# Designs tried in a protein design chat: VHH binders against Oxidoreductase NAD-binding domain-containing protein 1 (Oxnad1). Part 1

Every score and structure here is a prediction.

Target 1, 295 residues: Oxidoreductase NAD-binding domain-containing protein 1 (Oxnad1), of Mus musculus (Mouse) (q8ve38)
Amino acid sequence: AVCTQAASWGLKASTLRHLTLASIIKSRRKTDHLERTASVLRREVMAAAKVCEITHESPSVKSLRLLVADKDFSFKAGQWVDFFIPGVSVVGGFSICSSPQRLERDRIIELAVKYADHPPAVWVHNKCTLDSEVALRVGGEFFFDPQPTDAPRNLILIAGGVGINPLLSILRHSADLHRDHADKGRSYEIGTVKLFYSAKNTSELLFKKDILDLVHEFPEKISCSFHVTKQTAQISAELKPYVTDGRITEKEIRDHISAETLFYVCGPPPMTDFFSKHLESCHVPKEHICFEKWW
Unless a header shows other numbers, all headers, positions and changes below count from the first letter of the chain; Kabat numbers aren't used for antibody chains.
F, E and O are the ipSAE of ESMFold2-Fast, ESMFold2 and OpenDDE, as the mean of both directions, binder to target and target to binder. V2 is 0.75 times the mean of E and O plus 0.25 times the DockQ between their complexes.
Where letters were taken out, [cut] stands.
The coordinates of atoms that the task and the answers printed are left out; those that the model quotes come from them. Centres of patches stay.

## First folded at step 1 (VHH)

Design g1 (framework vhh_gocatamig_d2)
Fold by ESMFold2-Fast, scan of step 1:
Structure g1 (fold): chain B 295 residues (1-295), chain A 122 residues (1-122)
Amino acid sequence: as target 1 above (295 residues)
Amino acid sequence: EVQLVESGGGLVQPGGSLTLSCAASGFTFSSYALAWYRQAPGKKRELVAGIYSGGSTVYMDSVKGRFTISRDNAKNSVYLQMNSLRAEDTAVYYCARDSEYYDWSSGTFDYWGQGTLVTVSS
């Protein structure tokens, strides 16, 4: 298996004392998905898609399920879509959080979109309805696509905020492969997966039920650790065994370093840079460290 | 409303020590992570040390073992104890609240201090 380094999508605003009008005007250019990802490979297929379900995942995040009838439309777990909205000139960029098998079986992909004053996010949160039609094109070099001849690899997934989206796709794909393997005739063996997922508080942790359902289905193959940095409310009994107060630490990650382990890191640029640099300093090969920045 | 005021910079000999202080006002200090950054002439601003609301700390590699960040929630202050100072530590040091380094989900700096100059020279 080969892990591909993703292009940076983050803004580095860390030197600003406060936002000025000039800084706000400049930041509009930096939020352009097509501009940020101009050098990233795309699939050729431009597919029509129809919104078939809308769910509120958190106060700030909406999940969309999109029906994609075009059989030539396909993706690898961890990839994103260019999101073309009729009547909106700005193109959105959203990671697919569902699995490739879900698309093959049901012709459905799932996207989760955090509220922002960026036009595609505003459209999703304020104008999108059931039966809304959009166009999609797959892109991205951040993916997990093991081949039958590959040696089994263990995965360590490190997620921050909405960076959970492509990592949930990878987690779901791993679960699909474990289900196929249980039938013994249909797939090859893969290693274990552990998710480290950080947010400010438990309310900002997305897909908690979906993640824990996978942990409970495959307790010997899939595990998770939720990390909360600004939790003030009491943690529910069902989440308490999985929640650690404070950041994901280098020590926790270092315990998983081995020749058979692949690392996938997705989150805000400071988190992504921190863990990728730490893993490189521990002599993990660059091909075993895959990262993508979402901010 | 919100203010961060640095103090404690100055001229010091190589091998010497300094303590920088950052006095904060206008917000619930105990609820926020804070960080020290520095900028040397002709270089980018870089993270030196950070401290979470719960007291966990992070350091850049070149200062580990020499610098210590701490906080006093009763005094609304964060400190950077700098030992075994080197010429390459010469920089303007800035205090920052809600640095993108300590907020994995939001990634923005709300407020910065005006900076305090540290010069390490014989």
Scores: ipSAE 0.000, ipTM 0.183, lowest interface PAE 10.8, mean pLDDT 82

Design g11 (framework vhh_gocatamig_d2)
Fold by ESMFold2-Fast, scan of step 1:
Structure g11 (fold): chain B 295 residues (1-295), chain A 126 residues (1-126)
Amino acid sequence: as target 1 above (295 residues)
Amino acid sequence: EVQLVESGGGLVQPGGSLTLSCAASGFTFSSYALAWYRQAPGKKRELVAGIYSGGSTVYMDSVKGRFTISRDNAKNSVYLQMNSLRAEDTAVYYCAAEPSYGDEWLLSSEDEYDYWGQGTLVTVSS
């Protein structure tokens, strides 16, 4: 029996040896992903992965779908991977933007990588092809993993730029839970989810169609507000109802503060620091504020 | 409790210098853009200078090269150093603040500012 790319198992022994050797080479750059996140918990599993699809999400962002055959490889919505590339000594750090159920069902994870003059990003944009092989290790403490016995919580997701990546994973996971509840009655109920997502213009808003498809599927449970700070082109009719000119404001976020609400903030450090400190100043408990900075 | 408190205004002679200070409290100063506006009697309020959270600055043409805006995040303060003062610089100077994602946000409209100070009077006269 022959398998499609999405149903293939394993990695070549020569590639595994090369990836293993590459992964033990210590980085000398103190600002590298591994150095910056040295204290952050990792999963034990190091898994082989193969590129099975490449898509451009914007002029500067490339999306990869990776087949991960190892059944012991798992993640929680919002987590990232250490990204080990054969022949590249620098280890990448990329948030998973697909849902845990996508991995369980199809053995696929999705990463979206913004172009940067940094070896892993350069490799993704300039050298990566279909069937390219890498190794992955899951890490991160920024995640949404509700348990059946947990009280339902409302989520407010605040995204800037590529900070959308882990928040899209959380949004997709929430949709999966709502779909399981509706289709099978096998999932427990969760609260509502609202995404605030800021970029300079609509062309730099990633995953617009994917996000709006979820809003249309669950209009009473999932909502979004796109914010554009420097829009010059005319906004399409389908996007206009969801787009606000200007920044995401403190006042807008304060309207959602309640005892039942969890906040997830991900984006550039100035944005992430601003909203996390604002929420703390409004007496939101620290355990109800989750944030992660992406450069 | 959000406060912006301006100080340093006063009477100066043409060609003189003055430093305005704005002390901020009640918000995360380092994540905010700060601006100096001024309003002369009978005139519309206008943007004089702004400084983004990332450190980039903007100036109105008539003050460029004469005024310098700076910030001290450790002291939660923004400053406007005014040199070569002219009679037309006479106005009440206001400190204003808005959230900023580095240098991305344009400080062009007074409606976009979340917080305002009470103002400090600068009079340039012989």
Scores: ipSAE 0.012, ipTM 0.210, lowest interface PAE 9.3, mean pLDDT 81

Design g13 (framework vhh_gocatamig_d2)
Fold by ESMFold2-Fast, scan of step 1:
Structure g13 (fold): chain B 295 residues (1-295), chain A 123 residues (1-123)
Amino acid sequence: as target 1 above (295 residues)
Amino acid sequence: EVQLVESGGGLVQPGGSLTLSCAASGRTFSDYDLAWYRQAPGKKRELVAGISSGGDTVYMDSVKGRFTISRDNAKNSVYLQMNSLRAEDTAVYYCARDYTVEYSGDTYEYDYWGQGTLVTVSS
């Protein structure tokens, strides 16, 4: 029939076929956090942690602040935790988005968890309350931990989606180091930091206020460029100077290449593969390119 | 950067056959989900066939039994074998890397497209 033909060959028919392929992709992605990261080094400490604050970063993202009393628990900016929940057999994997200095000062780490039909995420969104207890173990090889004797380096951070989480930790750590340096020169100097952060629209950009607060505190040292690919709503006056329509381009990244620049890329595998290969093709040393992707 | 290059298009008579090839690059070719799309003049681009990294396939109803998608991970290539071609199969055929990942609880789609190869079915 004509109506059947029109429906079959329109947007709806194409969308249904695309959804079928997506379903095959989803069925393939059944490995959990422990399986995906089996070869990644962990720290030895397994620490008890208690939920001390729960907030919503967006309708789909909950932020947890966890009190970790064990003083042997420590991490480097950009690392994640194995998240062990009593009564839940699946182990979660969540990047720490707070800074190492926040842990040293307050014994608090911050995690941000997007809702997903995955037992740890379901627990965070539906079961977790104040004073809920979990166990944490630090892992990950994606981190920024400059030493006092190191030459100052500029950082370029490239984030997609929730890949902002570990990069926010790195950004916050960088801000802590700048603050320490300004405060009676207690710390060593580091270079500048620029964040490129891509999402479909401004509503899906996480931590906008936190990021802009750092830009405003250190305007000579910290900068950001938000990229939106499918923005339909009007952009607020406060955000407009920081928002670019369209994807993060190779040209924009290439303009920041120098012998003293470190690149940190975190996002979906297509994005991380794309930028890592581009930087390698521009002869950036592999030790100057750090990337992490999640499945 | 992911590069997709199609080849194998041309002019064939109704009932004839063509094999389209797409050479792909990328760090993890074997993990790519790949698809063939087509677009006829004045029509929207539509999914013809798809193949997952695990080898699972999907097809548009009008090409089932006539077209076969396959991949060769050693050659970084994906193929579309087209048999029993009809005038309505006339279109520009595009190789695409459709990639959907769950990332820290998020779902992300990213598409890479080739330049296209023209298939004309005419007597």
Scores: ipSAE 0.000, ipTM 0.195, lowest interface PAE 12.6, mean pLDDT 80

Design g15 (framework vhh_gocatamig_d2)
Fold by ESMFold2-Fast, scan of step 1:
Structure g15 (fold): chain B 295 residues (1-295), chain A 124 residues (1-124)
Amino acid sequence: as target 1 above (295 residues)
Amino acid sequence: EVQLVESGGGLVQPGGSLTLSCAASGSIFSINALAWYRQAPGKKRELVAGITSGGSTVYMDSVKGRFTISRDNAKNSVYLQMNSLRAEDTAVYYCAAETYGLSYDEYDYWSDYWGQGTLVTVSS
């Protein structure tokens, strides 16, 4: 029982040398999803869900497919769930990355969970198995839900890290609407969608194949630009046409500003604040800027 | 591009209070986080408190409940309200700013911009 000054700091000096101030602030927070989102309204339905598939999107990100039999359970593309785990007192918060039509057709939603030293994430990575049962409640005001009477809008999606999760839901929903228009003769149209997705390197970009499959299916309606800030390894030939070295720039985003364009930004607080403030400074109406911070 | 100017340091008795101010100028919109560091004689510099542009805060354990970091966007300023001051709080306090360019990646904890420091002495 020796008092040491180092013990009062909380983090080792070597750890501090490799973190941004924003990262240090994030890692020190006592984050309870319910407390952080207490002011956000939830849908009424609490639904049982059963894990039916587990895959890895990367070494640090695990994907769950959940069967939700309750037909009253529904969500809008971009929303998240309160994730209730039997025997775990901390409630998780995870964005749905699948589309609303996947739920309607198959009763399945998809969640992608990055490893963290936080009870719900630890449970997903270390304890969750096929047939594990959880309870879900939908929440969130970050969504894309166009109506047939709405004027067509172009979407610009700006993603960083795991902020791709709700934006992938929006991208997949947009693809479903384009597919319905082509195959079922639905009378209303939506505009184009362009995704800007930033990570340190290509291995940290999640869902690359899924995203490119949609780009190839709808080349005139869906496009993407992957941005890598610290790429050292060789980029594969299939990804090279879609990868730009360096950060997503203000100028690139400005080139997409118009009266019919909606912006969706999801990522680390610094990225989300940067693009939201920049768009506001360019006189984009606040109703045309949707953002969600991951904490 | 960003300049930081600290004020509010001085001599105070144990149990007293001080408010440190840091005024930012230049490319204010580039700031993603503001922080207060301190360095006592013979010690290394340590993070006391930080605040992001999104409003998230962090405090070192020994000041939690005694110090409060806040910002005033209209004045482009960040404040450190220090209550119940102890002799151990005696140090030069530095304001630091981290810009958006660094916060997207893992980086050294060094901020882009630093103030010149302001001395706080807690003594009778």
Scores: ipSAE 0.012, ipTM 0.482, lowest interface PAE 8.5, mean pLDDT 80

Design g18 (framework vhh_gocatamig_d2)
Fold by ESMFold2-Fast, scan of step 1:
Structure g18 (fold): chain B 295 residues (1-295), chain A 124 residues (1-124)
Amino acid sequence: as target 1 above (295 residues)
Amino acid sequence: EVQLVESGGGLVQPGGSLTLSCAASGFTFSSYALAWYRQAPGKKRELVAGIYSGGSTVYMDSVKGRFTISRDNAKNSVYLQMNSLRAEDTAVYYCARSPYYDSSGYYEDAFDIWGQGTLVTVSS
């Protein structure tokens, strides 16, 4: 559940070097989030946040909705928070899965935390209650924040496990931009978004309804492919058109390579390394590949 | 230091049984998926069985019903009980740790820590 380095937006040489160091730390020992991400830029604001809703997204994943009253607190889609718990000396690192517009409108961010024997995850699963208060600081270099002068780009999002969290934020932000363009005429147009999301079975695919609601709202702009590696139960009729048995394949990803396509990969280190290496071997420019590793 | 150590391999006649053991150290065992792979002479390494952190299991078709993977979190160990062994089960068997939690799938290159391997020979 702890974020590591990401390559993004033309900072590749330094981010690749930082990514290598973070990967070594991650593979050799279970270290503190602050130690692993010491070189990653943080926003200045330290904000108080209050737990206002707790739900289970799967048997192993709890979702928290946090009210952040501080209006100076803001983030870009794909970023994470340092998660400071009163009485807990270990600082958590969790990606925000809600959109920047949700924070602007409701002062709410959403985090989804998979169970682990790491103290912040244990606190979320065993001790956290409604009205629990924490402190948050935004960080991370893995984000989607298109500018008005940018040419429209197509996005391919590749998610594994809890790596869906920052990619769902990006997907939700993309939907917000399409909504703004259609309804307000204010936002510049972005290209299409396709999500590839792998889990063991359909019950471990997080946020299925939220994802499919976006696909149905923008069928010409947003699409998804769920991949299940060990499905034993019958797949529901609603999910069946979107589910493929087996892993996300190199061929499926290769079919989406173009000069206008950006790739966002988020999941465990072997997955992110595998797809990043594959895209590089297909001569995708490094500035078109963004990746982030989670424990 | 993070390591996996396999044991229990040997020579057995067709139709016989063996139990392979893998002892883990240097990491929080209960949080990780673990798998058994094998590599037969002249073949690529293949996944035989996997067990997720939550206890759910996966098997290759040719061993389903004959092999059983299990884990003992108190002993930091994973086991492969092999019954009704066939000549084609002859291989070096490897224990591997997945950095994925139980919501992630099995990718051949996903396993970040491997044991040294233990040889299983099925021959009369």
Scores: ipSAE 0.000, ipTM 0.136, lowest interface PAE 14.2, mean pLDDT 80

Design g21 (framework vhh_gocatamig_d2)
Fold by ESMFold2-Fast, scan of step 1:
Structure g21 (fold): chain B 295 residues (1-295), chain A 123 residues (1-123)
Amino acid sequence: as target 1 above (295 residues)
Amino acid sequence: EVQLVESGGGLVQPGGSLTLSCAASGFTVSDYYLAWYRQAPGKKRELVAGITSEGSTVYMDSVKGRFTISRDNAKNSVYLQMNSLRAEDTAVYYCARGTIFGVVTEDYYMDVWGQGTLVTVSS
């Protein structure tokens, strides 16, 4: 193995100095989930949950389905959980990507966790098995929960990487409401939903099948545009009609600006800051721009 | 006429090996996600291994390094090579077709199922 004979002592002084400074900077700028979100409202319920299904959405992203028997546990589409692991002192923070209706019907929530050198993510990727038990507490102010008295709104969802997770929850919730409405107005009228979802390549786009199933079920209400910035492989026939080469552009988003439109942006800070500031510069009210930074 | 037919199951001693074969007809395997599931007595079906149309693979944790899923497009077949078999691997093994772009363990995404082939690991 090439790494077993590597002489770390042979590094140049400038390289070693930069590595030390980078470590100090990282330690001082580290984001702990509980510290970053200390002022964010939590629900009171602490619920036990059991892992009942494990999948890979990509080589670096593992999806967990969790059975939550506690009937007092509930969430709004777009919210996240504090993720408490027995024996792990660091608390994880993961967006719920399933819908509130899935929890009500099946007592299941879904989380998707990208690999990172952070103890909760390491546990999910290396130690978590079927029947593993954790504790959950809901939090977050990034959500879509339309009320009967609300005017119908169109949604524009802008996702990057694992920022798709809370936006998939919102998309699935919207589909649930459209499905209930199609059954003779059981739920409230909502507007259309369009998802813009960017990744480097198609293999890094998460939940493609789930997203396209919703587009095909509600073609007049739900649409999507996948964007790939560094695609090297040929795109599959099923996916090709929905994929655009290149970044999500300001022009594409600007064409959707109206008084009735809500924007939800979730992804890496550069993407989230870019679109949030662009929408503000186009005079979209702050109350119509919801954003959450991934990282 | 769309169907999957499994073969290769049988009785094997612990530590032994088996290769399961799944022959497809009525469709081209390279266009679909294909997976091996298993069901032990008294348990729900679980995903063992999957292969996407692009050739990416997934495995359940307990079989990683022991089992290998592969596809032969010319023979329109998918295979599961099982090495270092354990008593806990005893189950009926099913081949299934899905239309997913990624990988999932939830079997409701599968629209075509084989009849199953029994694998018994015992002395």
Scores: ipSAE 0.000, ipTM 0.106, lowest interface PAE 20.6, mean pLDDT 81

Design g24 (framework vhh_gocatamig_d2)
Fold by ESMFold2-Fast, scan of step 1:
Structure g24 (fold): chain B 295 residues (1-295), chain A 123 residues (1-123)
Amino acid sequence: as target 1 above (295 residues)
Amino acid sequence: EVQLVESGGGLVQPGGSLTLSCAASGRTFSDYDLAWYRQAPGKKRELVAGISSGGDTVYMDSVKGRFTISRDNAKNSVYLQMNSLRAEDTAVYYCARLGYSYGYDSEDYFDYWGQGTLVTVSS
């Protein structure tokens, strides 16, 4: 069906608000991913995966590349995995930040995990090594998977903090579709994509080089605006044209509202609620607003 | 920028009552979750009660039925009404405005804490 705010949240508003407070307080006590997402649809496949590369995106964020040999394992851009660690009873939940085409070509997915005092994150940061084995199951209803018969849509992606992870997957998938279209028209055309990405400072903006490489490859189709709310260090000359001081505003988003535009929002609850309320007040249909609450 | 100032602490006898108040300054008090924490001598800081922007409340098991958290958004204040006080409730009580680790605004990124107010339950 179509992307809606209900796609990531199947709960009544009053239950959702109460669950949100209890969940936030509980997260200081290491809330379980499976408990929080119990009602969210999963794919049937449980696949073995092996760590084949480990890098740091920032001092607090570690990236894993996982080899998934099982050909029945697949995902849509924006989805996440249940992350099962041998010997660890707590199941992790991590968004896939690589594209579906990367999995098809190389059998690799990429996850980016921020340090937290929570068993799966502690394992990734302190115990995980090359050739470590885990099990993965795909879940989530927050995704971008356009069909050839669909009218072209413009995408506005609004990311806060580690909410960039599923939106980077969507951005990378969009770039893949633009390459396929340019290469002998092998894919149907899609619209433009603009990313708004907010963090405290430039060092907490993840994947800056990857994002800007896509902007430079498709300058007529892909654009971005980085927002920093507490920048103390000087901004490099390369980043300065893309960086705005202060939060993402309603005015900036309002300029992109049209019948052809889909909005994807991923970030902390105040951010998702803020933009959802604003877009609704501007009469954007609910089926044109997709959001996932980052925990 | 955001400041939380607690008041209402003091000495009270077992079985007595006390009301703690916390006044906040800074951006949009009404949009945030608020909490009271306490730290007893020789113990770690623990959550006593929380209240959401929508008015939903949570309490630690040992204070349920005895303590009530409330908020007044017009006065930028949060309150903790403490009844049937016990010696075990003796602690420094802290007001907190709960942030999100990566909120959409600079002030949303941090938890803000008051300096604490001492509550002593003793004869």
Scores: ipSAE 0.000, ipTM 0.181, lowest interface PAE 12.0, mean pLDDT 81

Design g26 (framework vhh_gocatamig_d2)
Fold by ESMFold2-Fast, scan of step 1:
Structure g26 (fold): chain B 295 residues (1-295), chain A 124 residues (1-124)
Amino acid sequence: as target 1 above (295 residues)
Amino acid sequence: EVQLVESGGGLVQPGGSLTLSCAASGSIFSINALAWYRQAPGKKRELVAGITSGGSTVYMDSVKGRFTISRDNAKNSVYLQMNSLRAEDTAVYYCAASRGTYYSTLSEDDYDYWGQGTLVTVSS
């Protein structure tokens, strides 16, 4: 269940050779993920990883914790991985939902995979076990990586469905930076972050406890608004202060527009297109709008 | 809202080396990818090398093994180390920066900000 550091010592050369050959074959064939993201830059490192924990976030979403021993493997909050499975010809694409600091500290990344009738998702849900080995390569231009020389910015994160995955990474990274500032007296600060997260009902909202733990830890810096469009069951007292009935509105988002605000939008194409176009129509500069579609 | 300033261009003999530098200022938080393009007289602009914030690189086939792109995120700078220079490398070199985008092509149109260019002449 829980990964130990001893597991990182023992990745076998035969597994790495098999993963390398499989990745070459898959790259040449151009799968849906590789075809769709052919123009997106990747990091050079191809790293072996072992599954060390498997959990269910919902009936349709399975979370994997992967031990990545290779110290040259790194990512920025919001990025995804090419997911190479031995014996599976199709390459998966999954956003990392854990923080870069978790990787540095524990050599762990977390992926959350929604069931789909697509070979990588089928493998994660039906065949993946503890100690299963895969290869990973980082990609993506949708990320949050503030530098000390940057002007402080407020973040508005707009998530739908599994689009929460890269935005949770960004939220967790923001929390790590606020924690470092509080504990270590760091010389630079980042702005506030507010998450808008929409689903049909509260049971389909992923990572509710993790998100609220961060809100409670940093109430002056981190806030959230859960939106439910078809809630029929009674909402628990714990969640009720954070839940709004109905869609995320243009007005709610417009109230956050300022020269110092950055917008990150991630979810299904209709949602990402809607909010990206709305923000552009409100004269938000293109460089202040980051979006990524997951379908 | 982003400004890119190139330096390091000049005249060099065939087989020589040159390092180009590009410093970014302004709304640098939005920069995800940095690249070097070049344009020779009478030719279209072409991608020489690109690098992401995460360190992934891409190179034009004719410069692989000769040129190295690198970045310094603390200085918001990108560098192009050019070795074994050839007469065919003579061009104006441009620094370019891209914001975070969903599945954009890595063409000239994918880059939002451009420097003024720096001339590199490889001649005896």
Scores: ipSAE 0.000, ipTM 0.123, lowest interface PAE 17.6, mean pLDDT 80

Design g28 (framework vhh_gocatamig_d2)
Fold by ESMFold2-Fast, scan of step 1:
Structure g28 (fold): chain B 295 residues (1-295), chain A 123 residues (1-123)
Amino acid sequence: as target 1 above (295 residues)
Amino acid sequence: EVQLVESGGGLVQPGGSLTLSCAASGFTFSSYALAWYRQAPGKKRELVAGIYSGGSTVYMDSVKGRFTISRDNAKNSVYLQMNSLRAEDTAVYYCTAEYEGWGSLDSSEFDSWGQGTLVTVSS
């Protein structure tokens, strides 16, 4: 019935597929993600995506590369997706950790999903295979998207746990812009980026190689400090210069406060609340503090 | 603080079965995920199976359908039932625990490893 009516309107096959999927999705129950983010703006595009690569970043974190053929699908570095799974009534929420340029060039986004007793995460870890199909909708107001007319800004990124995911997207986007500036010689100037990333030990730090590759490519523009609170194993020679014992300190963050600095904080609520309140107490304008809570 | 004690390893013929047990103490067991890892000679430790606080499980592809992980919160124990054992399953098997809570940055909690139990699959 719906297919015969759509055919009479002259709709394209891809449009018909998207309309059918959207109708199915609208019948699904709200979840913790949709309930928590009900007031957050979404992009209009609902896009089909296909799993083209699956890797494990750690024992508890699985990464998916998703092919998104719909050219109207776009995002800004730091945004997330509503993750709609056929046959699963609960909608997932996952930050995109790849850059906007990766999507523009290859039609690929990357998600990294920590295991939880929540249906979308269970599906990713136990049911998801190569060529599995899902639907995606972009959301989020936590992003970095500098314009040529903007004054150059320095970024301080403060990550905890899976909060690294949207901050890695921002870091990768910054690297893309520095690469474009070097190649074209006519792009606008952007400032420096420093990442502070805290975990219990080095094995729980995600994307270490990807992060350090960017630091080595742009040593004057990109830097990082890994913080470990309970390291017992020996740290490798490659990591030692970047690892500090103990938590990220308020003093280290204060040393980076200036009129040109933007702060992006992403992690568990206790961490995010701690740093955002600290920055406010140091009289950093609210417009210069961006934060997002992830579990 | 966290203590993990593995048992149940031994010599078994291909196609045989073994049950590994891990007894845990020093933490609120029901709040932790538990996992079995293995390490064969000359290889890195790899995740075999995991079970989360809510009972959901994850398995390495080569053991799916052959191994079953389970937990008993009343006994503070996790188990790995291994069926249809192959020579490639020969390894030292380790139990580990991961805290699933979202603690503050001041948290001193960390993952712990047991001493391991040797499984040898050979004729």
Scores: ipSAE 0.000, ipTM 0.177, lowest interface PAE 12.2, mean pLDDT 80

